VH-VL binders against q9h9l3. Designs and how they scored, part 3

Target 1, 176 residues: q9h9l3
Amino acid sequence: PRKMVAIDCEMVGTGPKGHVSSLARCSIVNYNGDVLYDEYILPPCHIVDYRTRWSGIRKQHMVNATPFKIARGQILKILTGKIVVGHAIHNDFKALQYFHPKSLTRDTSHIPPLNRKADCPENATMSLKHLTKKLLNRDIQVGKSGHSSVEDAQATMELYKLVEVEWEEHLARNPP
Key: E = the ipSAE of ESMFold2; O = the ipSAE of OpenDDE; V2 = 0.75 times the mean of E and O plus 0.25 times the DockQ between their complexes.

## First folded at step 5 (VH-VL)

Design u5 (framework fv_unasnemab; at its last look DockQ between E and O 0.03; V2 from the best seeds 0.00; counts 0 for: pae E 11.4 > 2, placed apart)
Fold by ESMFold2, look of step 5:
Structure u5 (fold): chain C 176 residues (1-176), chain A 127 residues (1-127), chain B 107 residues (1-107)
Amino acid sequence: as target 1 above (176 residues)
Amino acid sequence: EVQLVESGGGLVQPGRSLRLSCTASGFTFGSYAMDWVRQAPGKGLEWVAEIDSEAYGGTTYYAESVKGRFTISRDDSKSIVYLQMNSLRTEDTALYYCTRGSSEVSGWTLYEYMDVWGKGTTVTVSS
Amino acid sequence: DIQMTQSPSSVSASVGDRVTITCRASQSISSYLNWYQQKPGKAPKLLIYAASSEQSGVPSRFSGSGSGTDFTLTISSLQPEDFASYFCQQYYDYPLTFGGGTKVEME
């Protein structure tokens, strides 16, 4: 009965020379891949480098962006009590200044059965792009607008479903 | 099959110009950044220039050693990236590789790397 | 510019040896560092990205570690095909820069 969502975030550069990474987009999808949340987020400090090539974020996206404080509140209400799936997900939680329970966290960058399915070493940290291409025959992160957090969150959920039964049983036997 | 093929290398005198071409095939060229990396005989790798996709305004970046002399450009309709090299110096003598720049963001971490390399084309600058 | 200092410049080693190559950045680059392998007469190949992530098809004997300014590439048990040059490369800021390289050669 516990509901499951997938999350992905995009960052821009703030601080000196734009070297600090700040949250500027967050997307959350449900188990079926339907979008529950997708907002551009205005960091609390001045954006120095939009990092558009990688983030897909441009100045015009910030015109109506939700301020970080408000966005964080909205996002945390969605995540509370749910199993949250992500790729290298600790980075997303760090950007949200949030600690989600480990027992409710699933990280597709560190699931050995998923790596085996992709013919990759079980202990390797595999990129979302690589896993998605190998296992879903789908090219992500190659579009003209940079990375899409909706696309990435959807891909992450689809990847988890490939190993969900096996991994949930493993975690039940080996609680984190 | 993903492939990059460089051409246009040769022997030129100092102060002259040369244009390198790199023809890409087997991938969606217009969505990728493209780079030039060079390697002088018996030496290490030196990044030269990068051009982003037109979706990002075709932004160009240069190593300080070539800034003002070299120009990177792309023609997405032909899947070609160019390196126009002006005011050549003997120090520009190298094997010039064309590379595909791949980017991935997971969470807030940027992963950027050159995952496809051509075999290179040799430029020799000598009197 | 971010200078990448790679050491040693060369290593003489035997098959089965553990080989460690280090790379030091002139300023913090977080984990924005790649490792490439180049065999004689060949183009470089990506081995490790983001300091510790293995590229597809890379043997498990290769591993990367480090963050900030100090990074390490380790070959746990050297194989005959591993005799090559290895380069680190930062992508934290432009211009992109490579280390000077480490040649791993047979004793």
Scores: ipSAE 0.008, ipTM 0.506, lowest interface PAE 11.4, mean pLDDT 87
Fold by OpenDDE, look of step 5:
Order: C-alpha cells, then structure tokens, then sequence
Structure u5 (fold): chain C 176 residues (1-176), chain A 127 residues (1-127), chain B 107 residues (1-107)
C-alpha cells in the first residue's frame, strides 16, 4: 500500500482586518502517528490577527518561524507521492497554496462511514473534536490555549484508520 | 523577449563596496524569485543569493560566504534586482550572473530551476 | 550544506560518442536536481530539471536519471555543439549548491 501521512495546519489572519487565512504552523505525521514535520511558519504578509485562542499561535512563535517558501517546499516534498489524510483538508491545501491530487487525498470530514460509526448523519460535516471524542474517547482541543496541530493530525490519522479498509475499497470502486 | 541585463561591475580594492543591478524585461518580474550566481575565472558556478517574490514574502537567502556582507533587494516597479556588496574580498572576484528563479508544481511535484540568465557583469577585487 | 560531487571533471570525446556525467549529493535530495550547460563565454543554460525532465527545446539526446544521492546526465550521441561544461545543482535545501562541473572536450 502507498505510504500515508496526515496533515494539520494552523492559520493566522493577514490582510485587511485579518480576514485572510495564512499558514502559520503545519504538522505532518505518519501512519503510526510519528511526527514527520512540525514547524511554525512565517506568512508572507503581515500578521494582523494571531487567532491565538484557536490557532495557538503567538507572536513569539514567529520570531524564528520558517519562511513560507521554505516551509511550503519542505511540506510539498513530504507530501509528494503520499496519500494525504486531513480534516477539512481543503483549508490546509488552500493555506499551502497547493492542491494534492484528489485520488491521493482523504478528508475525514467527508467520509460517510466515519460519521456512521460515530452515530452522526452520514452527510453532515462533523468537527474533528466531536469525531475524536465519539470514536476514540479522547478529548482534543481542550482549553483556551489553542489547538495542537500535531494532536489534531494524529487524531485525524487514527480516525481514518478506523474506516481505512472500507473507504479504500469504496474509492477503488468509485474513483474521485 | 525575456531578458536579464546585469550592470555595475568593475574593479575595486578590497574592503570597498559595489552595487550590482539587474534589469529584467519580457516577463512579470514581481512573480518570480531572483538569484545571483557567480563564477570565478576558470571556476565553477557558485550560488550567491536569492530574493523571493513579494507574493511569498520577499524573503532573502544567502550563501555563507557572503552572509553579512552582501544584500539582495528588488524594486518591482522598475523590474530590477540589486546586489549590494560590502567589505569586498579578493575571493569575490567573479562574473556575476543574474538569474530568474522559477518555481512550479505539476501534480504533486515541485520544480525549482533557473531558466533565464543574464550575460553577467564582471567584478574584480584587487589591491 | 549539501555538497555536490561531480565526475569526471573533464572528458575527451568524439562526435557520436556516448557521454555520461555523474553527480553525487552528500545526502539524499530525492529528485530535486537540475543540470545546466555552459558554453565558453556564454551564460549557463538549463537542460534538465527534477533530475529527469528535459527543458523545452533540449535535444532528445540529453537525458537525466537518478534519485536520492546519485544522478547521471547522458548524451547519447555527442554533437559538435555539445562541447561545453555541464553543472548539476540541487534545490533540496538552502544554500543552493552546484557541482564542480564537467568539461566535455573534443578528442
């Protein structure tokens, strides 16, 4: 089977009034949950809103942050040829200004069997936090210190593993 | 026609400063990273510095041999990239090329290469 | 820094010969390697990018191969206009680094 990684990104607000989401942290884990990549990233634009309560990003994290271009290159190199798992992953790719092949992408926010297992409507978009609690009996994104992209990426991978066999078979029969 | 034209080279004594310029034409200058690559007489190519597109933050990168002495900058309104060279040394003697640093993604592959080069400008540092 | 070791430093060949140039990286750089050609008194020209992709307009006799640490540029049948110096370059990480170059000379 093709190698699989899970990705989770944190974004800060840039542009006018901070409404533009810019990549500020990216975490990538392998199938076993081992961290392959975890870096703070310096956006190309001035940060207007750190969105700390959600992103966990603070100004101090940007002091030695990896410039976007370098980070983007590093991340893309890791993702190349891999099946990439994420939750609402289109946001991560958008922040990266990169789109992975659809056939190699797995979005845990759009996997009906996963929702079914969690006793949720199959066509509903459930949060990573909710699915993780229901299916893994684990609390993530706790407190007001912001998200941990590593924790979120690990949770995403573990969730996918619950339905991997079934979903891969489905995708084989129904290529995106 | 896509073109890069370097200028500003000359003969200087060690410790002096010199500023190179590279004028670009024929393409959307601001969308590309720009690099300086030098070649000492009869020697190979040595990467000197890069300045990224402003769209990606305009971040600068330097070879260790020039870090702290050289500064790369750009003026997108004029389509010019500069190399300010301070505290010049004899080993800085070289033909300095301006190059366009192109980057693209095809599928899941990232390509980065220098596809456009100027003719170069000669810098000679000698006592 | 990633060191690029290029070999041979020079090679004498005749028109029609098969020429092989190798480049070795001090660490794995996947396929993030470019090849340039430089003729005397001229600026370098991009030949191959991503280890094996030919730049537009490059004759089919030029080919690149390899991944990881070992790379090869091959000229299947040397032509008169191919006598030049050739350089490999990695873009896996900063600082960007070139190989020492290979001069292809007429025998």
Amino acid sequence: as target 1 above (176 residues)
Amino acid sequence: EVQLVESGGGLVQPGRSLRLSCTASGFTFGSYAMDWVRQAPGKGLEWVAEIDSEAYGGTTYYAESVKGRFTISRDDSKSIVYLQMNSLRTEDTALYYCTRGSSEVSGWTLYEYMDVWGKGTTVTVSS
Amino acid sequence: DIQMTQSPSSVSASVGDRVTITCRASQSISSYLNWYQQKPGKAPKLLIYAASSEQSGVPSRFSGSGSGTDFTLTISSLQPEDFASYFCQQYYDYPLTFGGGTKVEME
Scores: ipSAE 0.012, ipTM 0.592, lowest interface PAE 8.9, mean pLDDT 93
ESMFold2 (binder alone), look of step 5: mean pLDDT 91; pTM 0.937

## First folded at step 6 (VH-VL; framework fv_unasnemab)

Design u6 (at its last look DockQ between E and O 0.20; V2 from the best seeds 0.00; counts 0 for: pae E 7.0 > 2, placed apart)
Fold by OpenDDE, look of step 6:
Structure u6 (fold): chain C 176 residues (1-176), chain A 127 residues (1-127), chain B 107 residues (1-107)
Amino acid sequence: as target 1 above (176 residues)
Amino acid sequence: EVQLVESGGGLVQPGRSLRLSCTASGFTFGDYAMDWVRQAPGKGLEWVAEIDSEAYGGTTYYAESVKGRFTISRDDSKSIVYLQMNSLRTEDTALYYCTRGYSDVEGWTLYEYMDVWGKGTTVTVSS
Amino acid sequence: DIQMTQSPSSVSASVGDRVTITCRASQSIRSYLNWYQQKPGKAPKLLIYAASSLQSGVPSRFSGSGSGTDFTLTISSLQPEDFASYFCQQYYWYPLTFGGGTKVEME
């Protein structure tokens, strides 16, 4: 079977008025939740908004942060050839300026069986926090320190594992 | 045998265009980034452009000195990388090398290097 | 851009000599530095990658050290085939940049 990893990224605001989302942290975990990658990343452009409340990123984290060029190279090497699990993962890939093959991508924000298990509408987009609470009875993204990309990646992987068998069978019959 | 062979060099007047080609053999071409590096007569090495593997998005990068004038591209079906050079200047005169860009990770350290080089093709821009 | 300052620009040495070449980056590039050798009329050849890793097939008399801004290429015992130009190159940031080169000449 193909190896599986889960990814979560945190973004800061760059460009005019900070409206551009730039990668500032990336965490990758394996099937067991072990951390394979966790780095603060320096965007190529000036940071206008750290979005600390959500991202957890502070100015001090950018001191000695890995430049985007290097980080992207490291991350892509980890992802290549693997099934990549994420929540609303399109945003992560966009920030990475990289798009993983659709057939090897698993987005937990768009898995009907997962929503069904959580007593949510199958075609609704539910938050990672909500699904994690409902299905894992665990609180994530709590407090004022912002999100933890490692915690979020681990939660994402755990959620997917709940529906992995059913969903993989579905995808086999209906390849994206 | 792994090999890169450049072609397309020649003598041209300023303002003219030239297209360089580099044909790769002996390896899976599509897996690698490709670079152009030039060397003016009696001078050092200058990076010109890079095109990433399509597996990584095929992104292109350029030196400031050639931005807007040069275009790097690749045809993986033919194992060829190109350098379209427009609006040539006298300072573009150089031997142009095609190189294979290798990348990997050891631990958490990314290493990227140019491990295969062609023999180069000479471009001379003169009135 | 990251400027790579290489020194010396040239060095005269004899067979058996220890030769040291230095490369300084205008800012920290961590360990993201390569060394190349170029013989007259030939294309460059990779010697060292990631500051200190020896490329396969390169003699052990070559070694690289350093991190941050200061890097060194050392030839422990110069051989006749080592008379050439040497270049450092950073890949920490685009644009990729080379040092000015060091020509190792016969004394």
Scores: ipSAE 0.631, ipTM 0.868, lowest interface PAE 0.8, mean pLDDT 95
Fold by ESMFold2, look of step 6:
Structure u6 (fold): chain C 176 residues (1-176), chain A 127 residues (1-127), chain B 107 residues (1-107)
Amino acid sequence: as target 1 above (176 residues)
Amino acid sequence: EVQLVESGGGLVQPGRSLRLSCTASGFTFGDYAMDWVRQAPGKGLEWVAEIDSEAYGGTTYYAESVKGRFTISRDDSKSIVYLQMNSLRTEDTALYYCTRGYSDVEGWTLYEYMDVWGKGTTVTVSS
Amino acid sequence: DIQMTQSPSSVSASVGDRVTITCRASQSIRSYLNWYQQKPGKAPKLLIYAASSLQSGVPSRFSGSGSGTDFTLTISSLQPEDFASYFCQQYYWYPLTFGGGTKVEME
């Protein structure tokens, strides 16, 4: 059976007016929620807006942060050949400048059985915070100090496990 | 023998366009980032643009002075890097060098520099 | 953008002299700095990478030092082929930027 990991990323603003989202932290956990990777990442362009209130990224985190090219290589080595679970995961792959096979990608923001368990419309895009509260009885992203990508990756894996058997069978019968 | 040969320079009026080409030989072109660096007469070096290898997403970067006017691109099948220069200004007058970007990682340290340079092609923008 | 300030802009020297060129970054770039040499009518050539590492084939009379914001290129005993312009270049953040250059010329 193919190994599974969950990923979550935090972004900062680069480019004009800080509108470009650039990778500044990435966390990867295994099936059991153990941390496989958690690094602050130095974007290749100057940071216009740390977005600290949501990202949790501060200037001090960048002092010894791993340069993007190095971090990307490390991250892609972990992801290659695995089922990768994320929430709105296309944003994470875009920030990594990477394509992961759709057959190996699981997005907890687009799983109808998961929405159903949360008493949400099957076609709605639900936030990670909302799904985690409803289905795991946990509060994540608490306060105004920013999100934790470790916490978010762990929550994402736990949410997927709630529908894993059903969804994997669905995908086997309906290959993407 | 590693070589970079630039072409496409010339005399043009402000507001016009030119396309520079750089033909690479003697190495696996697709594995390298490629840059353009310019030098105005009697002046120092100014980095213009970079296009990374496909392994790093083919990402492009530009100097602020050329953003929105210049476009860097590459054709790995032909081993050519291009610089499309639109809306040229007199301050774009320079010798334009094509460069190969060397990149290596040892542990947590990134090494990047321009290890091969062409001889350059001259662009003159004047009325 | 990270500004790189070189000093001096020119220096007159004789064969055998010790020459020191400085480069200051507007913010910390760790050791992400290169030095290039350019002879008249020629393309630049890499001398030093990562602030202090000597490129293959570069004579040991060249050395680089510094980290953070303050960097130095030293030629311990100037040779006739060393009369040229020298440029520092940071690769910490895009856009990549060069110092203004230092011309080393014969007295």
Scores: ipSAE 0.046, ipTM 0.694, lowest interface PAE 7.0, mean pLDDT 90
ESMFold2 (binder alone), look of step 6: mean pLDDT 91; pTM 0.933

Design u7 (at its last look DockQ between E and O 0.13; V2 from the best seeds 0.00; counts 0 for: pae E 15.2 > 2, placed apart)
Fold by ESMFold2, look of step 6:
Order: C-alpha cells, then structure tokens, then sequence
Structure u7 (fold): chain C 176 residues (1-176), chain A 127 residues (1-127), chain B 107 residues (1-107)
C-alpha cells in the first residue's frame, strides 16, 4: 500500500503591500499523526506582513528559518511518491511552487462524503475549523495566537480517515 | 548527455579584466541556478558566484572575496552563463569551474546541488 | 559565513582499509551537506548529498552520516580507484562553503 502524509502550510505577505502569499511554515505528519517535518521557512522576498493573527508567524521565527529553496527540496523529498492529504491544498502547493499528481492528492475541502457526514452541502467548500468541530468534536485555531500547522495537519489526516475507505474505492473506480 | 563547457580563461596582468563563458547542453538550462567555483593551484575549492533561474528573478550571489569586482549573468536563449571578472588580482589565479546548481522544479536535482561540473578554464593573473 | 572544518587533511591507507573523514560546521546546517570526490586532474564529482544519500552510480561502500554540525564520510573497504581528495560542502545558506579537503593516499 502507498503511504499517506498530511500537509499544512502557513503564509506571510510579500510583494506590494504584502498581497502575495509566501510560504513561512510547513508541517507534514504521517498516517498516525507523527510529525515528519515542521520548519519555519524564510521567503526569498522581504516580508511585508507577517499576518500573525492567522499565520502564527512572528519576526523571531524567521531568525533561524530554513531558506525557501532548501525547505522546498526537503518537503518535496517527503511528498514524492506518496498520497498527500491537505485542506484547500492547492494553496499549499502554490506556495511550494509545486503541484503534486492529482491521482495522489486528497483535498478534505472537496470530498463529498466528508461534507455529507458533516450535514453540509456536498459541493460546498467547508473550512477545516468547521469540519473538525462537526466531525471530530475538536476546536482548532483557537484564540489570537494564530494557527498551528502541526495541529491543522493532524486534524486534516483524522478527517480523511473518516472517509478513507469509501473515497479511495471511489477514486479507484473513477480515476481523476 | 548533460554537459558544461567553459571558455575565456587566459594569462592577464593584475588590474585587467576577463569574461568567462560556460555553454550548457543536454538539460533545460532555464530551470537551473548556475554557479562558478574556483580552485587555486594545489588548493581546495572556493565557491565564487551563483545566478538563480528566471523564476527567482535572476538573483545573484557572490563570495565576499569577489563582490564588487565580478558579475555573473546568463543568457537563457543561448544556454550560456558568464562571469565578468574586473580588477583582477593575483589571488584570483585559479581553475574556474562552471557548475549546475539547484532547480526550482520537483526532482532529485535540488538535493544534488552542483551535480554537474565542467572541466574548467584556467585564469592566471601575473605580471 | 558558515565555516566548514574538515579533518584529517590527509590520510595514508591501503586497499581494503576502512577510511573515515569528518567535517564540522560552525553552526547547525541540519542535513544540507554534500560530499565530493576529486581525482587528480579531474573536476569534482558529487558523491553524497543531503548528508547521507548516495548519488546515482556511487558504490555502496561509500556512506555518509551526521546532522547538525558533525558529519562523517566513510569508505568501508577502500578500492584502488578511491585514492583521491574528498571535500564537504554546505548548502544551508549563502555563501556556499567547502571544507579544506582530505587527501586519501596509498600507503
């Protein structure tokens, strides 16, 4: 069987007025939720807006951060050949300047059986916070200290497990 | 076949200039950073300069020993990286290697930083 | 700048010997370390990347280990073609820096 990992990233603002989203933290967990990777990442461009309320990234985190080029290589080594689970994962791949094969990608924001379990419209894009509360009875992303990408990656893996058998079987019959 | 071929070395007097060229073939040149590394006679390796791919805005990096005197540049349409060396000093005497740096696309090349080297071109700075 | 201190500067060995070369970084470089082999009159050849990963075509008698500041290249059973100079190089941050080299010579 093919191994699975879950990924979650935090971004900061770069470019004019801080409008460009650049990778500043990435966490990867295995199927059991063990942390395989968790690094603060220094964007190649000047950080204009740390977006701390949501990102949890502060100036001190960048002092020892891994340069983007190096971090990207580390992350891609872990992702290669694996099923990668994420939430709104296209944003994470865009920040990595990488697009994983669609057949090996699982996006918990767009899995109809998962939405159905949460009593949500099957075609709606549901937030990780909402799905986690509804289906796992857990509160994540609490307070003004920002998101934890480790916590979010772990929650994403747990959500996928709720529909894993059904969804993997569906994808086997309906290749993307 | 992946290949790098350097040219433009020679014997010059201190204070003069040289331009080195490195012609690349066998790979998608525009996807890679490119580097220069030098080796003085009987000595170890010294990194000199790097130029990023277009995706990173052709950003350049220099060793402190050459900053302000050397300029790295590239022409992706011709698959050539250059090293313009001004105000040459005797301590710049070395064999100059062109190397293939990282790539900004998925693959093993990023982990294989400087995985392809040319045979080098000799620069001798003396009276 | 990150200094790379390599030792020993040379080692005399015979075919079949186990050879160990060390490299120390002046600060943590995690696992961003390459090892190169350079034979006389030739360009360097990438041997090991990411501290411990063998480049394709490199014999399994070569191994790398370490993380953080201390790294080791090991040749488990030296062969005649292994008499060469070996260099470590960090790619954690600019400027990229090499160790001073280790010359492995026939005894």
Amino acid sequence: as target 1 above (176 residues)
Amino acid sequence: EVQLVESGGGLVQPGRSLRLSCTASGFTFGDYAMDWVRQAPGKGLEWVAEIDSEAYGYTTYYAESVKGRFTISRDDSKSIVYLQMNSLRTEDTALYYCTRGYTDVPGWTLYEYMDVWGKGTTVTVSS
Amino acid sequence: DIQMTQSPSSVSASVGDRVTITCRASQSIRSYLNWYQQKPGKAPKLLIYAASSLQSGVPSRFSGSGSGTDFTLTISSLQPEDFASYFCQQYYDYPLTFGGGTKVEME
Scores: ipSAE 0.006, ipTM 0.492, lowest interface PAE 15.2, mean pLDDT 87
Fold by OpenDDE, look of step 6:
Structure u7 (fold): chain C 176 residues (1-176), chain A 127 residues (1-127), chain B 107 residues (1-107)
Amino acid sequence: as target 1 above (176 residues)
Amino acid sequence: EVQLVESGGGLVQPGRSLRLSCTASGFTFGDYAMDWVRQAPGKGLEWVAEIDSEAYGYTTYYAESVKGRFTISRDDSKSIVYLQMNSLRTEDTALYYCTRGYTDVPGWTLYEYMDVWGKGTTVTVSS
Amino acid sequence: DIQMTQSPSSVSASVGDRVTITCRASQSIRSYLNWYQQKPGKAPKLLIYAASSLQSGVPSRFSGSGSGTDFTLTISSLQPEDFASYFCQQYYDYPLTFGGGTKVEME
């Protein structure tokens, strides 16, 4: 059995008008919710929009932040060989400029049994906040201080654990 | 024994193409990034290109001086890394080294270094 | 690009001498710096990684120090086999860049 980790990233806006999403924080937790990685990351390009309301990232967080090149190496070292759980995880991988093997990826935004358990349409894309409230009776992403990537990663892992057995069996019969 | 052996060097005219090969042995090739580093006669070392070793796919990096002209690739099944050199210029004349890139992350500090080098293959671009 | 400036470009020394080579980065590279040794007609050899970590098999007379922009390679007592060229290399960002090199010659 492979080890599982959950990942959540926060992005800031770079490039023209800040439309490019660049990695600014990455949090990784293990199966038990223990934090394996949590770093602020300095994008290679100038930050135009911190997107603080959503990302929680402020200019002060970029002081002494880990350069993207270095952070990417650290993160990939952690992810390699593991089952990686995330919510809408394609965004995280895109920001990392890295794509984990599909067979080792679990996206909680696309797990029908999870939606079913939350009394949501199986093929709908539900937010992490909604699923966490519905299934874990926990409020995340509250307030105006932005998201906590650690909190979000932990919630993602907990959600997946609710349907892990059923979903892993499904994937075994229907490998991606 | 860990070893890298370069081949494919030679004398070519400007504008021509050349393909270098580096054959690795003595280690699990797919676990390591590979780099090409060149050294012009009597000059210092210049990094040329890198191809990483990721869980899925490969990422490549190039020096500005060779972007658009050189292509680094690898065949893990054969333990070979290649450098396709097109539109060669006289300034590309150098001894080309193949190197193994090692990565380690002790204490959250990323270590990346080239711990194994081949003997190099000479490329001479002259009219 | 990050420029790496080595000094001196050459140094004459005798066996037993303390030799110091400096490498300066055009911007902070934290501790992401390696040192290589190259003997005439040979490929480079890794000596120091991460600014101060001694590569396995390298004699203890070699040491590296520094962080940020200024780095130093020290040979505490030069041996006959140490006459060679030395290069620093940063891996803080792409493109990877080497210093211009320092040739340690026999006095």
Scores: ipSAE 0.335, ipTM 0.780, lowest interface PAE 2.0, mean pLDDT 94
ESMFold2 (binder alone), look of step 6: mean pLDDT 92; pTM 0.936

## First folded at step 7 (VH-VL; framework fv_unasnemab)

Design u8 (at its last look DockQ between E and O 0.95; V2 from the best seeds 0.00; counts 0 for: pae E 4.7 > 2)
Fold by ESMFold2, look of step 7:
Structure u8 (fold): chain C 176 residues (1-176), chain A 127 residues (1-127), chain B 107 residues (1-107)
Amino acid sequence: as target 1 above (176 residues)
Amino acid sequence: EVQLVESGGGLVQPGRSLRLSCTASGFTFGDYAMDWVRQAPGKGLEWVAEIDSEAYGGTTEYAESVKGRFTISRDDSKSIVYLQMNSLRTEDTALYYCTRGYSDVEGWTLYEYMDVWGKGTTVTVSS
Amino acid sequence: DIQMTQSPSSVSASVGDRVTITCRASQSIRSYLNWYQQKPGKAPKLLIYAASSLQSGVPSRFSGSGSGTDFTLTISSLQPEDFASYFCQQYYWYPLTFGGGTKVEME
């Protein structure tokens, strides 16, 4: 009876020409959607491009941001030993410099039963926005002020719950 | 009893290499980050390198003074952490300590410290 | 890099004295600071973590305080075994950095 959490991260551009993606916000929610963690994170190097249109991150958010070293330690203590749900979650783990066990990872962008429920091709990679609109009748990521990682993490958990019983049984029969 | 034992120190000429080993016992080695800290004769402490536990990504970090020359690694099956030191310089002369890193979170306060230290192994780089 | 500046570099004191050591960071490190004690010929030993928390087995005559950039280690009544060097260490950012040390020696 492992505990389950959902995670979503936002990235900013660092390095030459802002081409490196660096973690700048992370939100973690529990099974019920309660926020366990939500912090703006200061990358270890200079931010070249806040990518605000997608990230929602502006310079003022960095004033009190938690340094990446500290934030990573806090986040990994929450994730270790838990089933972690995310959308295209590989990118989140890469930003954390972390590799979570596949057997404890659930990626809502690659769950065939979820796509079927949305009347989408089972092997298609579907956006969180589309799945949330189709299956939860909610509009997320509205406007040009960027995404909310809390909102996205909560939506991701709700989507997983729609197929949780079926998918957990599938994984038990077909261990990743 | 928790114990860290360093070995592999010695007298070497500039430009040569040494590999330090640190053998751990009395605890579950794979659960901990491990660090190397050095102390030049009559000087203070200088952090050298860290390797995290595999559970937290096994990432490595280095002091700028050693980056590109030193490599930290671990063998969890043998409970050993290594420091490969290449292109040694006279300023690398020091007593090298192996340390166990403790980390925990309380009320979302992260605390990290080196809770166990070895006796150290001496590296002397001179002509 | 975050520079840690300790003062004084040495202090002469007698058994029973109150000893105060300061550590200043070149930028805010919040409370992410440790204090270590090192006796001659021995490895360092953790005294205080997270600026103010005493490690298990450390006598209550040791205390730590401060946050941000200014930190203090206090020994309320110096004992013979307390003649040693003391180092602060920040863990807010890599690289981890130590203060230059403070040697507490017998008058």
Scores: ipSAE 0.277, ipTM 0.788, lowest interface PAE 4.7, mean pLDDT 91
Fold by OpenDDE, look of step 7:
Structure u8 (fold): chain C 176 residues (1-176), chain A 127 residues (1-127), chain B 107 residues (1-107)
Amino acid sequence: as target 1 above (176 residues)
Amino acid sequence: EVQLVESGGGLVQPGRSLRLSCTASGFTFGDYAMDWVRQAPGKGLEWVAEIDSEAYGGTTEYAESVKGRFTISRDDSKSIVYLQMNSLRTEDTALYYCTRGYSDVEGWTLYEYMDVWGKGTTVTVSS
Amino acid sequence: DIQMTQSPSSVSASVGDRVTITCRASQSIRSYLNWYQQKPGKAPKLLIYAASSLQSGVPSRFSGSGSGTDFTLTISSLQPEDFASYFCQQYYWYPLTFGGGTKVEME
């Protein structure tokens, strides 16, 4: 089996009125939850909105942040060839301006067995926070200090592990 | 043998268009970013454009001096990278090199360099 | 844009001399700098990458050092084949930028 990693990214607002989501932090963990990557990232454009309440990103985090160009290169090297697990992962890939193979992508926001296990509608898009609470009895994204991308990536991996066997079998029978 | 061969250069009047081609051989073309770098007569090197590997999204970047006028693209099936040059200016006169962009990571240091260069194709823009 | 200021623009030297070329970035580029050699009528050749890593096949008399804003290319003992132009190049941020070049000439 291929190596598996989980990714979570935090975004800030750039462009007109800060409506453009730009990568400002990326965290990647392995199957065991060990941190492989965790860096603040400097967007190529001026930050208009740090979105601190949600992102946890502050201006001070950008002082020594890794430029997007470099960070993207690092991250892509980590992801290449691996099964990448994320929640609503299309947003992370969009922020990275990267396309990971669909066959090697696992989105915990679109896994019916996971929703079923959480007593949620199979075709509903549930939040990472909700699934983590229901299935792992753990509170994430608590408070007003913003999200922890490491914590979110770890939670995402743990959630996937709950349905890994079933889902991998399903995907084997129904390749994307 | 790893090789890059540029073509398509020539003499054109300002405002005209040219399309440069670079044919790669001897390596897995699709795995690498490709760049165009130009050198005006008797001058230094100037980066023009880059196109990343399709595996990484095939993103493109341009120098400000050519943005909106030049377009870099690639055909992996043919191992060719292109540079469409529109609205050419006299200051675009240069020898245009095609280069292979290598990328790797060691100890979280990203290595990116141009390790293979073609012989170049000359573009002359003159009235 | 990140400006790369290279100095000197030219240097006269003799075979066996120690030659030092400097490159200064307008802002920190950490170690994301390459050095190229270009001989007349030829395409550039990669010498050093990541500020201090010697490219395969390049003689050990070439070395690179520095980080942040100040970088140095050193030729410990100049050889006849080393008379050429040298360019630094940063890839820390787009656009990629080169130094103005240094021409190493025979004295």
Scores: ipSAE 0.506, ipTM 0.835, lowest interface PAE 1.0, mean pLDDT 94
ESMFold2 (binder alone), look of step 7: mean pLDDT 91; pTM 0.932

